# VH-VL binders against q96il0: the designs that were tried, part 5

Target 1, 167 residues: q96il0; the task's number for its first letter is 40
Amino acid sequence: APERGAERRDTAPSGVSRFCPPRKSCHDWIGPPDKYSNLRPVHFYIPENESPLEQKLRKLRQETQEWNQQFWANQNLTFSKEKEEFIHSRLKTKGLGLRTESGQKATLNAEEMADFYKEFLSKNFQKHMYYNRDWYKRNFAITFFMGKVALERIWNKLKQKQKKRSN
Below, E stands for the ipSAE of ESMFold2; O stands for the ipSAE of OpenDDE; V2 stands for 0.75 times the mean of E and O plus 0.25 times the DockQ between their complexes.

## First folded at step 17 (VH-VL; framework fv_pabinafusp)

Design t17 (at its last look DockQ between E and O 0.44; V2 from the best seeds 0.00; counts 0 for: pae E 2.5 > 2)
Fold by ESMFold2, look of step 17:
Structure t17 (fold): chain C 167 residues (1-167), chain A 120 residues (1-120), chain B 112 residues (1-112)
Amino acid sequence: as target 1 above (167 residues)
Amino acid sequence: EVQLVQSGAEVKKPGESLKISCKGSGYSFTRYWIGWVRQMPGKGLEWMGDIYPRDSDTYYSEKFKVQVTISADKSISTAYLQWSSLKASDTAMYYCARDYNWFSGYFDYWGQGTLVTVSS
Amino acid sequence: DIVMTQTPLSLSVTPGQPASISCRSSQSLLYSDGNTYLYWYLQKPGQSPQLLIYEVSNRFEGVPDRFSGSGSGTDFTLKISRVEAEDVGVYYCMQSIELPYTFGQGTKVEIK
């Protein structure tokens, strides 16, 4: 769910190059996957002459990244903790310890683990549906502002060309 | 913010009892294991045991199993390490640490330590 | 019990230079779930231990990129690409594949 579909053009560095003014080189930085969310964080470049519209787009992208990071970090933690609690409870019901005689971790069989996965899916179904809805809403808004920034830059280029041709 | 706050330093004589504490805050105390680690003066780290505060399920290093008792009071988010009769060889720094996942030994947050000095 | 052996036991490093610490276990730390239960901790002077690396190569939250872990099976390495003054202290490896959990002897890292 945190991944964009097979469409790769929206994730390419071309967006960074498009917003890199000629007088300075610029690009966003992408870090390694976060342990808790499994998402790669983006460090957004702030140009010196960022327009108000460009600033709003950058802030919206930052806020969406933070929201997405927090959602998946929380979900991954919930999954991990509920899995542990399920395994612990089932082992105790069977009269078994959490560690084998050798001191290694005890496990449940695949049939028992299937019960956990079914329970987890049903408990979290509605939360994931709301997440998907909100994810699409945010990405639509970001795409809208990207279009507005593109038009702003075209307008500025046209105005600069008209002034340079004054003879 | 996750914090583990331990009780203060102790100076004791051989044969006395002692109970030191580790209070967890900023997280769901009953969902994580708490481990105890000893560091004798000038020496390395030794795992003593882990406890699951939800049900007090406890595992000990065999070395320490007879010497100490690990317990927890989940109503006040506190884990304990106890001796019934201290020895001079118990002089050490004692740390509590939060074990992240499935009794994994993944100690992500540590208390500040409690120095226990046992001398004649 | 699994014995964890660190080398060297002491390092003296010029600031900005790399450092490398080796940790060897007496048996494989790879478990049947595909995970390797090897961890690195740093104890700075006068402080509690702090987690640096979990499961061989993953940096804990807030740990600088200059720290990296590698290895497999029984042989593991912690590398510091450029040692800084704040990196002084004793580094410990630890295994948790089986009880009792065991630590290496520690490697003291000092600035020259």
Scores: ipSAE 0.439, ipTM 0.733, lowest interface PAE 2.5, mean pLDDT 85
Fold by OpenDDE, look of step 17:
Structure t17 (fold): chain C 167 residues (1-167), chain A 120 residues (1-120), chain B 112 residues (1-112)
Amino acid sequence: as target 1 above (167 residues)
Amino acid sequence: EVQLVQSGAEVKKPGESLKISCKGSGYSFTRYWIGWVRQMPGKGLEWMGDIYPRDSDTYYSEKFKVQVTISADKSISTAYLQWSSLKASDTAMYYCARDYNWFSGYFDYWGQGTLVTVSS
Amino acid sequence: DIVMTQTPLSLSVTPGQPASISCRSSQSLLYSDGNTYLYWYLQKPGQSPQLLIYEVSNRFEGVPDRFSGSGSGTDFTLKISRVEAEDVGVYYCMQSIELPYTFGQGTKVEIK
């Protein structure tokens, strides 16, 4: 049986917005919405004395962000393509062209488009469930590491205070 | 990688028929439109028409509607532009391009072009 | 047909200097969906056209940051912040809001 060549789904280009925050920013910076994902990227601040735990947290946040960017970029691409195909198919079924006689774009009404959204959501339901699950897992991990970092910072502050009292 | 590869240059006489090809690869050929664009020597770009290879739905510029036929063979991921009878005025570079989204209507990838020369 | 008018038709620029190309449409390119159906292409010498900007201001993949698009309604501009030798070619605006798709006359950019 000839292997049905896996239709390589056009993946959204991994073009992370090269928005570079000002070098002097001591805080996380939020960039403009990415053109593919429509998500605003966050540039995480790197402190000069970053602890291993802080670094781990930062990396986890960065990886989670990249994961989100990629997911939504691909989802938006898929959505746009499927929307196009839906409109084309519906118009064709109606005996209508994609353009009016004047050459303008033909569109479906809101009710017809509601059917598309319903169908799209139904078709992608499992994918969204997995995404949500993984999103919660990632955010739970991030929150856990945030707690650890907070405790570490408190501990370090207490040690510094004790040293100052002993001198 | 998305690629459109066109057939080679053609030299023809007036009155002859011609069919040039554009083969798509690196993407789902049936999910994107293919447009044809003419560029006469030293001139600008002219949209000729688009085809949806999945069902061969085709749109033409009124200027080209009677002059050419656009077709596609989805089994081999190939679009075609055809003349039944060439004229000297058909001498031009012909580009195929992928129309990313018909509702957005832009050409994101282009073929290398096919030069057609029609001379007596 | 929608007429696309580019100005200037030719531009000679010193490397490192900015360039600006205007494109005017005979009709508004803003559609009811909120999108503006204007695109910019570059055709380098001896090459096929390549997409630069889609929907007025969005850079296509691989397009350098020195390229920017702006405008609304009927008036659009392509800007190159710092022209490089590789930017030589003919620039075209295109509309796709109405059939037929129509291109501007092209703007030839040369280096001095």
Scores: ipSAE 0.476, ipTM 0.813, lowest interface PAE 1.8, mean pLDDT 90
ESMFold2 (binder alone), look of step 17: mean pLDDT 94; pTM 0.959

## First folded at step 18 (VH-VL; framework fv_pabinafusp)

Design t18 (at its last look DockQ between E and O 0.02; V2 from the best seeds 0.00; counts 0 for: pae O 3.4 > 2, placed apart)
Fold by ESMFold2, look of step 18:
Structure t18 (fold): chain C 167 residues (1-167), chain A 120 residues (1-120), chain B 112 residues (1-112)
Amino acid sequence: as target 1 above (167 residues)
Amino acid sequence: EVQLVQSGAEVKKPGESLKISCKGSGYSFTRYWIGWVRQMPGKGLEWMGDIYPRDSDTYYSEKFKVQVTISADKSISTAYLQWSSLKASDTAMYYCARDYNWYSGYFDYWGQGTLVTVSS
Amino acid sequence: DIVMTQTPLSLSVTPGQPASISCRSSQSLLYSDGNTYLYWYLQKPGQSPQLLIYEVSNRFEGVPDRFSGSGSGTDFTLKISRVEAEDVGVYYCMQSIELPYTFGQGTKVEIK
């Protein structure tokens, strides 16, 4: 079933996955899905000769990942709690017990659950609007710095070609 | 840190009453069911029943429904298992365990157990 | 009531070797919601049971990846790829598709 990793906590923990890459790595690492956000964290490689521009890009990517992980961890927890409350409230209003005849924990039919999904989206519309705005802002900045790093690397390669005696 | 802490071991005589407790901490007590599981000496595990502390909705195994009472006090995050008249056959280890209230029916965290010994 | 039958009831395993435990139910554990209500627990000597595997194949938090679950319908298997000393104890399967919840009789795993 969905939400098992995130729904097992009352509050979302701060910080990222407990996954730890090898002590020495020359590549970015993608860890397993974080159990609270359901997102795979990236553990960024720090090269020995990282330029100031490359460092700024890496830190921006790290900060954006932390922000994104925290947002979805919180949203998954909120979704779980509100879903549980919706089901409980509707079962009580209908005078139904919390378990079916066979003993399975009672739930609502698909049409009733669709009402929950609509209400949840409507209720959280503004929060998702702000998230989308901030997501685009962060990704624009990251893309901009990625372009600057690429240009820096091309420039350095071009300088090496021009320095050769056969240039 | 999710924790279920049970009351201490009991030595009783047949016919006596007993109420053992299970206190939940580190989570929202009212979001989860608390189940009770018996383990007789040298034997396997046996589900006795459970309770949803928010509503006190309680369900029992047919085997136990007239022998024990399951209850909860959500104000102190505590579930109870009680006997009005113990028998020697009630000698066992009793565990409480947390069960998620929707999407599954399994025990993710267990108490340390309460040993109940009933002998003359 | 659903009867859960485990085989073998006892296993002696050389350290570092694999182990496999079978669990069979008297009826299907697949529910109409598409979920299969089969779970595995380990009770180490002198300890409470602890959850290993939920819904057939999902490892609970902190459970090493040498534990794996598989199966469907009425037949299920727990595998330990390399048994370690800390893995000794009694393993139980459980169903929760209907009340009462029922456990298998247990499989004792020892190091030889």
Scores: ipSAE 0.424, ipTM 0.739, lowest interface PAE 2.4, mean pLDDT 86
Fold by OpenDDE, look of step 18:
Structure t18 (fold): chain C 167 residues (1-167), chain A 120 residues (1-120), chain B 112 residues (1-112)
Amino acid sequence: as target 1 above (167 residues)
Amino acid sequence: EVQLVQSGAEVKKPGESLKISCKGSGYSFTRYWIGWVRQMPGKGLEWMGDIYPRDSDTYYSEKFKVQVTISADKSISTAYLQWSSLKASDTAMYYCARDYNWYSGYFDYWGQGTLVTVSS
Amino acid sequence: DIVMTQTPLSLSVTPGQPASISCRSSQSLLYSDGNTYLYWYLQKPGQSPQLLIYEVSNRFEGVPDRFSGSGSGTDFTLKISRVEAEDVGVYYCMQSIELPYTFGQGTKVEIK
């Protein structure tokens, strides 16, 4: 008798994208959408002569990406769970079956589902506000470090040009 | 304690009308469905229909939809099952039960039953 | 309508021995929420039905631990570990995954 595999309750695995970019890539790679977060992961390129400032920027980008992946993975799971619970509860409250006469999963109409979306958004409003705040803070920091790295690169190019003129 | 008390046994003739009652107590009557279940003599259980006393929303089994009317009076926490014209084939025990329908539909508390006998 | 089929329809058991009743549904009683909408009732002689088990395996309040339910999808079992004289009656399975609610034929349990 084939062991019908217990569908493991997919706890959102720590979203390390299994996407491996080609070894010879000199650029950042964008992976396919993650199954849970639906966000496309970025694999950041590491230059051979990475400066301490470039390394700091890369780490900050990576941490921010991981934070985003985790947030949306959890949010999507919560949404899916609460949506299913809402449908189930409403059907039962109405005295309706969970399946149609044809054996299909019963569903609610668009108007009934509108109530769910309103309630869900209201309930999660504060959580989304905090997310947005932290998102802006992180992106501001990233942008600031991008500017510093750009200046460093310009300065290094100028020094190299001066050395070549002196020889 | 949750209780459902049904009206007493009825003896009727074919063609007569009948209305039996089920009174709920010990819980919020308007928050739970009340189901009616028929049991013919020496036979199994048959779901007839449910009513939600709050708004009198009612569902019937197709078999009973034209045979009976289910109603409720929430002011006195009472559900009703009625026939306009009884038949000899309506002879049975009739149970009311509380239907826990929030996450699962099941009958957690039952009335004592009302025996209806229809004979010429 | 979902057809509920019980086996056996009659069971004679010696006191202290185990009993087992099977119930099969014509359609899966598993819903997307992970719940299975199968219930067991006992109707003792001259009494109203009473709930024993809800959602396959959960004992209702006041139900002795000698009663247990199991199964999945379309196949379900009620077990009594040690049958007592008070366990005499007719056992019914019921589904509530869709309307109408439907019961099994009933299994009459008697003592030898």
Scores: ipSAE 0.022, ipTM 0.643, lowest interface PAE 3.4, mean pLDDT 87
ESMFold2 (binder alone), look of step 18: mean pLDDT 93; pTM 0.952

## First folded at step 19 (VH-VL; framework fv_pabinafusp)

Design t19 (at its last look DockQ between E and O 0.05; V2 from the best seeds 0.00; counts 0 for: pae E 6.8 > 2, placed apart)
Fold by OpenDDE, look of step 19:
Structure t19 (fold): chain C 167 residues (1-167), chain A 120 residues (1-120), chain B 112 residues (1-112)
Amino acid sequence: as target 1 above (167 residues)
Amino acid sequence: EVQLVQSGAEVKKPGESLKISCKGSGYSFTRYWIGWVRQMPGKGLEWMGDIYPRDSDTYYSEKFKVQVTISADKSISTAYLQWSSLKASDTAMYYCARDYRWFSGYFDYWGQGTLVTVSS
Amino acid sequence: DIVMTQTPLSLSVTPGQPASISCRSSQSLLYSDGNTYLYWYLQKPGQSPQLLIYEVSNRFEGVPDRFSGSGSGTDFTLKISRVEAEDVGVYYCMQSIELPYTFGQGTKVEIK
């Protein structure tokens, strides 16, 4: 069976940020913007005595970050491809070359590009709506767990103070 | 599999009208440009023009702009090349081809060609 | 219009020997994206043209390894390392960096 030339869906490479924070860090680190998503990755601090609740929060934050990175990497890739396609199509229809007489890349004017942006936003509207919904859900969950962790930390501090007063 | 199937050979007289067809299959017909290429007997290849079937955007070579009309019916995945009045000099093989890329593309798949003979 | 000039216009090759076809463009086919918009086609006798090489050096699917493309800017070469009987036909270079697309005159390859 001739191997169907898999249309290599140029999936945005899973841009694992190569940013490695210092090993002795006691706080979260923010990396440079990712090349594909343009989002700054966060390296989450792992406490030595991480509670199960803290671990769950950290994992949820990590998963949400990965989800965001993948979404925007794919969106940016799609946008770039469709933009290029649009430009090429319009230039071709106009009988223009890919480059100007000066050797520069031929481009469309702002008015022509406005049509592209309108169409692109229209086509991706539903996708963005789902993203926004899921983004809010994830962030709400994160915030909720942050509150729980904060309460747990307060409670543990109070127990330690009581034990010190009883001795 | 990507295929372009053209209409059969045509024998016409000068002054007659003609419309030949190119049907695409095995791919999204509306996503790729279809180009027409002329080959006169014993001569090289000449790009005539192409069409984007999605919106029927069409561009012609200046040489062919007034000589032919390129059109498409996306509902049946078919592109057309037509003459309003044939000349003896229109005797040639006509190929349709899929343009793989937008604008600066290449023809990755070709039809089998349509021979058009215009004789008195 | 960009003029594509092929040399030679005809080539007679002994089977198993190498062949080389040159194509020169009247202007650079290098685009600002780093791509060079030069293509090679083969038209076998009584057949439609078929794509051999895209963007100077990339073999199209199903094209044998004996075919190779090279070049830059305005000067390009198609090489056949070992010509076979099935390689008989007319070879065309094409540019697509600007409209109209233009082809070379064609190079007829025959077997001795």
Scores: ipSAE 0.017, ipTM 0.615, lowest interface PAE 6.1, mean pLDDT 87
Fold by ESMFold2, look of step 19:
Structure t19 (fold): chain C 167 residues (1-167), chain A 120 residues (1-120), chain B 112 residues (1-112)
Amino acid sequence: as target 1 above (167 residues)
Amino acid sequence: EVQLVQSGAEVKKPGESLKISCKGSGYSFTRYWIGWVRQMPGKGLEWMGDIYPRDSDTYYSEKFKVQVTISADKSISTAYLQWSSLKASDTAMYYCARDYRWFSGYFDYWGQGTLVTVSS
Amino acid sequence: DIVMTQTPLSLSVTPGQPASISCRSSQSLLYSDGNTYLYWYLQKPGQSPQLLIYEVSNRFEGVPDRFSGSGSGTDFTLKISRVEAEDVGVYYCMQSIELPYTFGQGTKVEIK
């Protein structure tokens, strides 16, 4: 689980980057890291002569990116919120204030924070296992369609060579 | 959609008590701090204090600590700001706002404000 | 208490032109966790304050990309690349590194 994310909401943020690629670019774009998920979004180019198979691959990649960004944005927010709640509850249990006498934030030591990391990992293990299984399923599907697109492109090139030789 | 809805404007005399409210909706009310911010007529913003509704843990600005009481009723998702004895100098707009971080954060959503007028 | 000083206190801008607002704190706002606890708010005429920028440079959701924040330590800047009519109001910086939270005096931005 990534260590940092956006801290502003209890609910999941939108799963899609607000990056907007140049109008009518001819290539996919990789944007800056999304503030919520920390993932770099791909902004997919849609060529005018895109085959139906190429379209299906692009949509599958888009859907997988959106799913992945939503998952990690939610996990980053959950991590941040649970970390802060853990610190608050432990300081309260110890009879300590959340701020020092100077008004600065109180902290927990590294050993106490290790308890949080262990608890968080244990609590979220099943969720990550489900994510891992779905991630592999999606990536195997994408790889399958990439292979089909590659074969389609090879056959189209061979058809053009056959037409040239038959002149 | 996160919303903070405050009680309506109040016109009071010096010495009277007052309790204004701030009702939160669209989020887990008990998992965020609620802060109170004063804006005197024509002036800037002043932090008054924060409350964590889950356990009523409360922090006050020293300026306001003896003048107001901050409280919450988590069963109805409502925070309160209360005066025992109003002064003319309490005439101001009062905002509640959600404090995103548990105590050292920022105010991401604000109520519409409650105008309190205290005059003879 | 940390004093937050804004300059200028008032700013008249021709529509479409950039604006820049400075905020200086009496102490560093960089905490030992690597975060800087500096925020910007806009209060439009007759409205509640609204969050623009959190932690120096991060735009809150729904805030146009013409707003940007920068700075470090004790010196911070809010920039508006092209001021629009809807941007009029009073801008405040705030620190939350220690209690009490404190705001700058405000910068009134208006269109010429």
Scores: ipSAE 0.071, ipTM 0.644, lowest interface PAE 6.8, mean pLDDT 83
ESMFold2 (binder alone), look of step 19: mean pLDDT 93; pTM 0.956

## First folded at step 20 (VH-VL; framework fv_pabinafusp)

Design t20 (at its last look DockQ between E and O 0.04; V2 from the best seeds 0.00; counts 0 for: pae O 10.1 > 2, placed apart)
Fold by ESMFold2, look of step 20:
Structure t20 (fold): chain C 167 residues (1-167), chain A 120 residues (1-120), chain B 112 residues (1-112)
Amino acid sequence: as target 1 above (167 residues)
Amino acid sequence: EVQLVQSGAEVKKPGESLKISCKGSGYSFTRYWIGWVRQMPGKGLEWMGDIYPRDSDTYYSEKFKVQVTISADKSISTAYLQWSSLKASDTAMYYCARHYNWFSGYFDYWGQGTLVTVSS
Amino acid sequence: DIVMTQTPLSLSVTPGQPASISCRSSQSLLYSDGNTYLYWYLQKPGQSPQLLIYEVSNRFEGVPDRFSGSGSGTDFTLKISRVEAEDVGVYYCMQSIELPYTFGQGTKVEIK
């Protein structure tokens, strides 16, 4: 079994959706919201003469997007499943089923649901704290590399103006 | 990579017992309800019942609750549909399917189906 | 039991042309949480059913943009903007607002 897919049972599907951007695009393209994460994927343009530094930036942005998509896809799934399990468990404790006698969905009241929301937030607090830290760390790195690419492009323009000019 | 793999086609005589299986993989088997759906030859789809493998909590369609038993073995990620005494009218295709969640109640992934043929 | 009625029961469609399938429920499928528990499935010849649309209008993963769902209350529609050869099969609507879950009788879509 592959070391990635099979070891992540009961998680949302990995990676960005199978979205295909328009043919022959020279720009980054923002697709529709991903079904699982609710985030819009970016489809990054690869220029014909991409520098090593530009490649590093693009890969960092791609990896950050994949990480972010996976985090929120997992959180949405975890929220859904834990909510379901909480409601099921509480109804069983009360001697009730998931359905009324007429087959209608059984529910918990607002006070009972508030317990779930508090438990979920508390249980996931540290995970969200690490996510926020990593999100800022990644965005700082991306911004730093964007600055480096900008300087590289300016420098290359100046060199081309002096050495490789054509009319 | 969610997969539901069902046991193979069965040919049986009236009065025989049968237990068909549905093995789930690529997801946490105990966190999702599994449903069974019947399709009679040339007919539409009929929901038969659901099971929650974690605790075997089970719901049956009134039509089927006396006719079949739904069970699961969570240690091998497998759900079962069982008859104690088959009838010719049980000839059908039987699908297992996974619910996205019990509250929504819709099926997001389906097994390949098990054809059960009951004839004299 | 909630009765789900599909019309038409059979469609013959010229490739590239639109198709529309109606589904009517005997009761409202709108629940008090604001959600409507109506789904569409496609069963291609010789295959298992597959989910197309969940909760009236949301396309399941991998479902082409040419499929769209609409409707409210008791009246729902599945539209295929340009029918392709791979779209042939039987389309079912389903409700999950209450047990037993029930399907429409199916709409067979074929190419002319």
Scores: ipSAE 0.408, ipTM 0.733, lowest interface PAE 3.0, mean pLDDT 86
Fold by OpenDDE, look of step 20:
Structure t20 (fold): chain C 167 residues (1-167), chain A 120 residues (1-120), chain B 112 residues (1-112)
Amino acid sequence: as target 1 above (167 residues)
Amino acid sequence: EVQLVQSGAEVKKPGESLKISCKGSGYSFTRYWIGWVRQMPGKGLEWMGDIYPRDSDTYYSEKFKVQVTISADKSISTAYLQWSSLKASDTAMYYCARHYNWFSGYFDYWGQGTLVTVSS
Amino acid sequence: DIVMTQTPLSLSVTPGQPASISCRSSQSLLYSDGNTYLYWYLQKPGQSPQLLIYEVSNRFEGVPDRFSGSGSGTDFTLKISRVEAEDVGVYYCMQSIELPYTFGQGTKVEIK
């Protein structure tokens, strides 16, 4: 039985944009759009005196970002592949060349492509529903921890003010 | 059996109009493109254009786009190639062919050809 | 336009001997889908062209096993293992990767 060559799933290289923000930035940095996900990565600032809650918040944000990057990278790859396959199939069905006389890649008209988009959305509907659900869960958690961090910061400021009044 | 039957030989003068036909049978005429191929005397094959009979979608080679009109009547499973004004240089054999479009781009069945002679 | 160049343009073969026709394209006929859009046709004397080979190496229905196609990218070959009298005619390669579809010049095969 000839070994079915493992289709190298072109795993979108998890290449987080190696954009290193300037070392002196005291703020979160937004990088250029990632070539695969088209999402702009955020480089999270790490304070010198990061509290455990702040650290947890940062980690949750980072994990959520990575999750989003991976999801959209994969989704965009799938979309591109399926789109190309659809175009090829339709062009072949029509007996048309894959390139125009000008050397450009042959394309389908908007109406034909509308069918592809409808089908693609239909096929991926469930996937998008799960993504949205998980997105809301993750963002809710992040928001919750943002609130906790805010409260912690207020409390710390109040304690410092009390100490200054007592001295 | 898939068959393409073309109209008979034509002898015309320069400036005359001409419309030749290609009738398909033995298959769903509306589901396959029909291509036209020119062969000048003693020369090779030249793709002219294709038509999709279902919706009359048509593609031409740039060389032939202004010279000819490709049309189809799906009600009688017939494709047409026409000239508004023939030239002596249009003297050639013209073939219609079914374009097998199901995941391929080849001509699988050909008509017998129509010889067009344009002479003064 | 993609230029298809056949060699030789004429071939005289003794019956029972092998024949080989080359076709070269000015551009690669390999597409991103992994398919190569090259075809071979035979036009027998006084007849319409007929499909022999599609996508480089696939014999069309009714085509004898003595016909074989090979090649990749820009260089293609049609081989006849044992030429028969019925194989006389003009052979054409064709590309369909780009519009317009273009044919080679043709190779006339004759019997000695």
Scores: ipSAE 0.006, ipTM 0.574, lowest interface PAE 10.1, mean pLDDT 86
ESMFold2 (binder alone), look of step 20: mean pLDDT 92; pTM 0.947

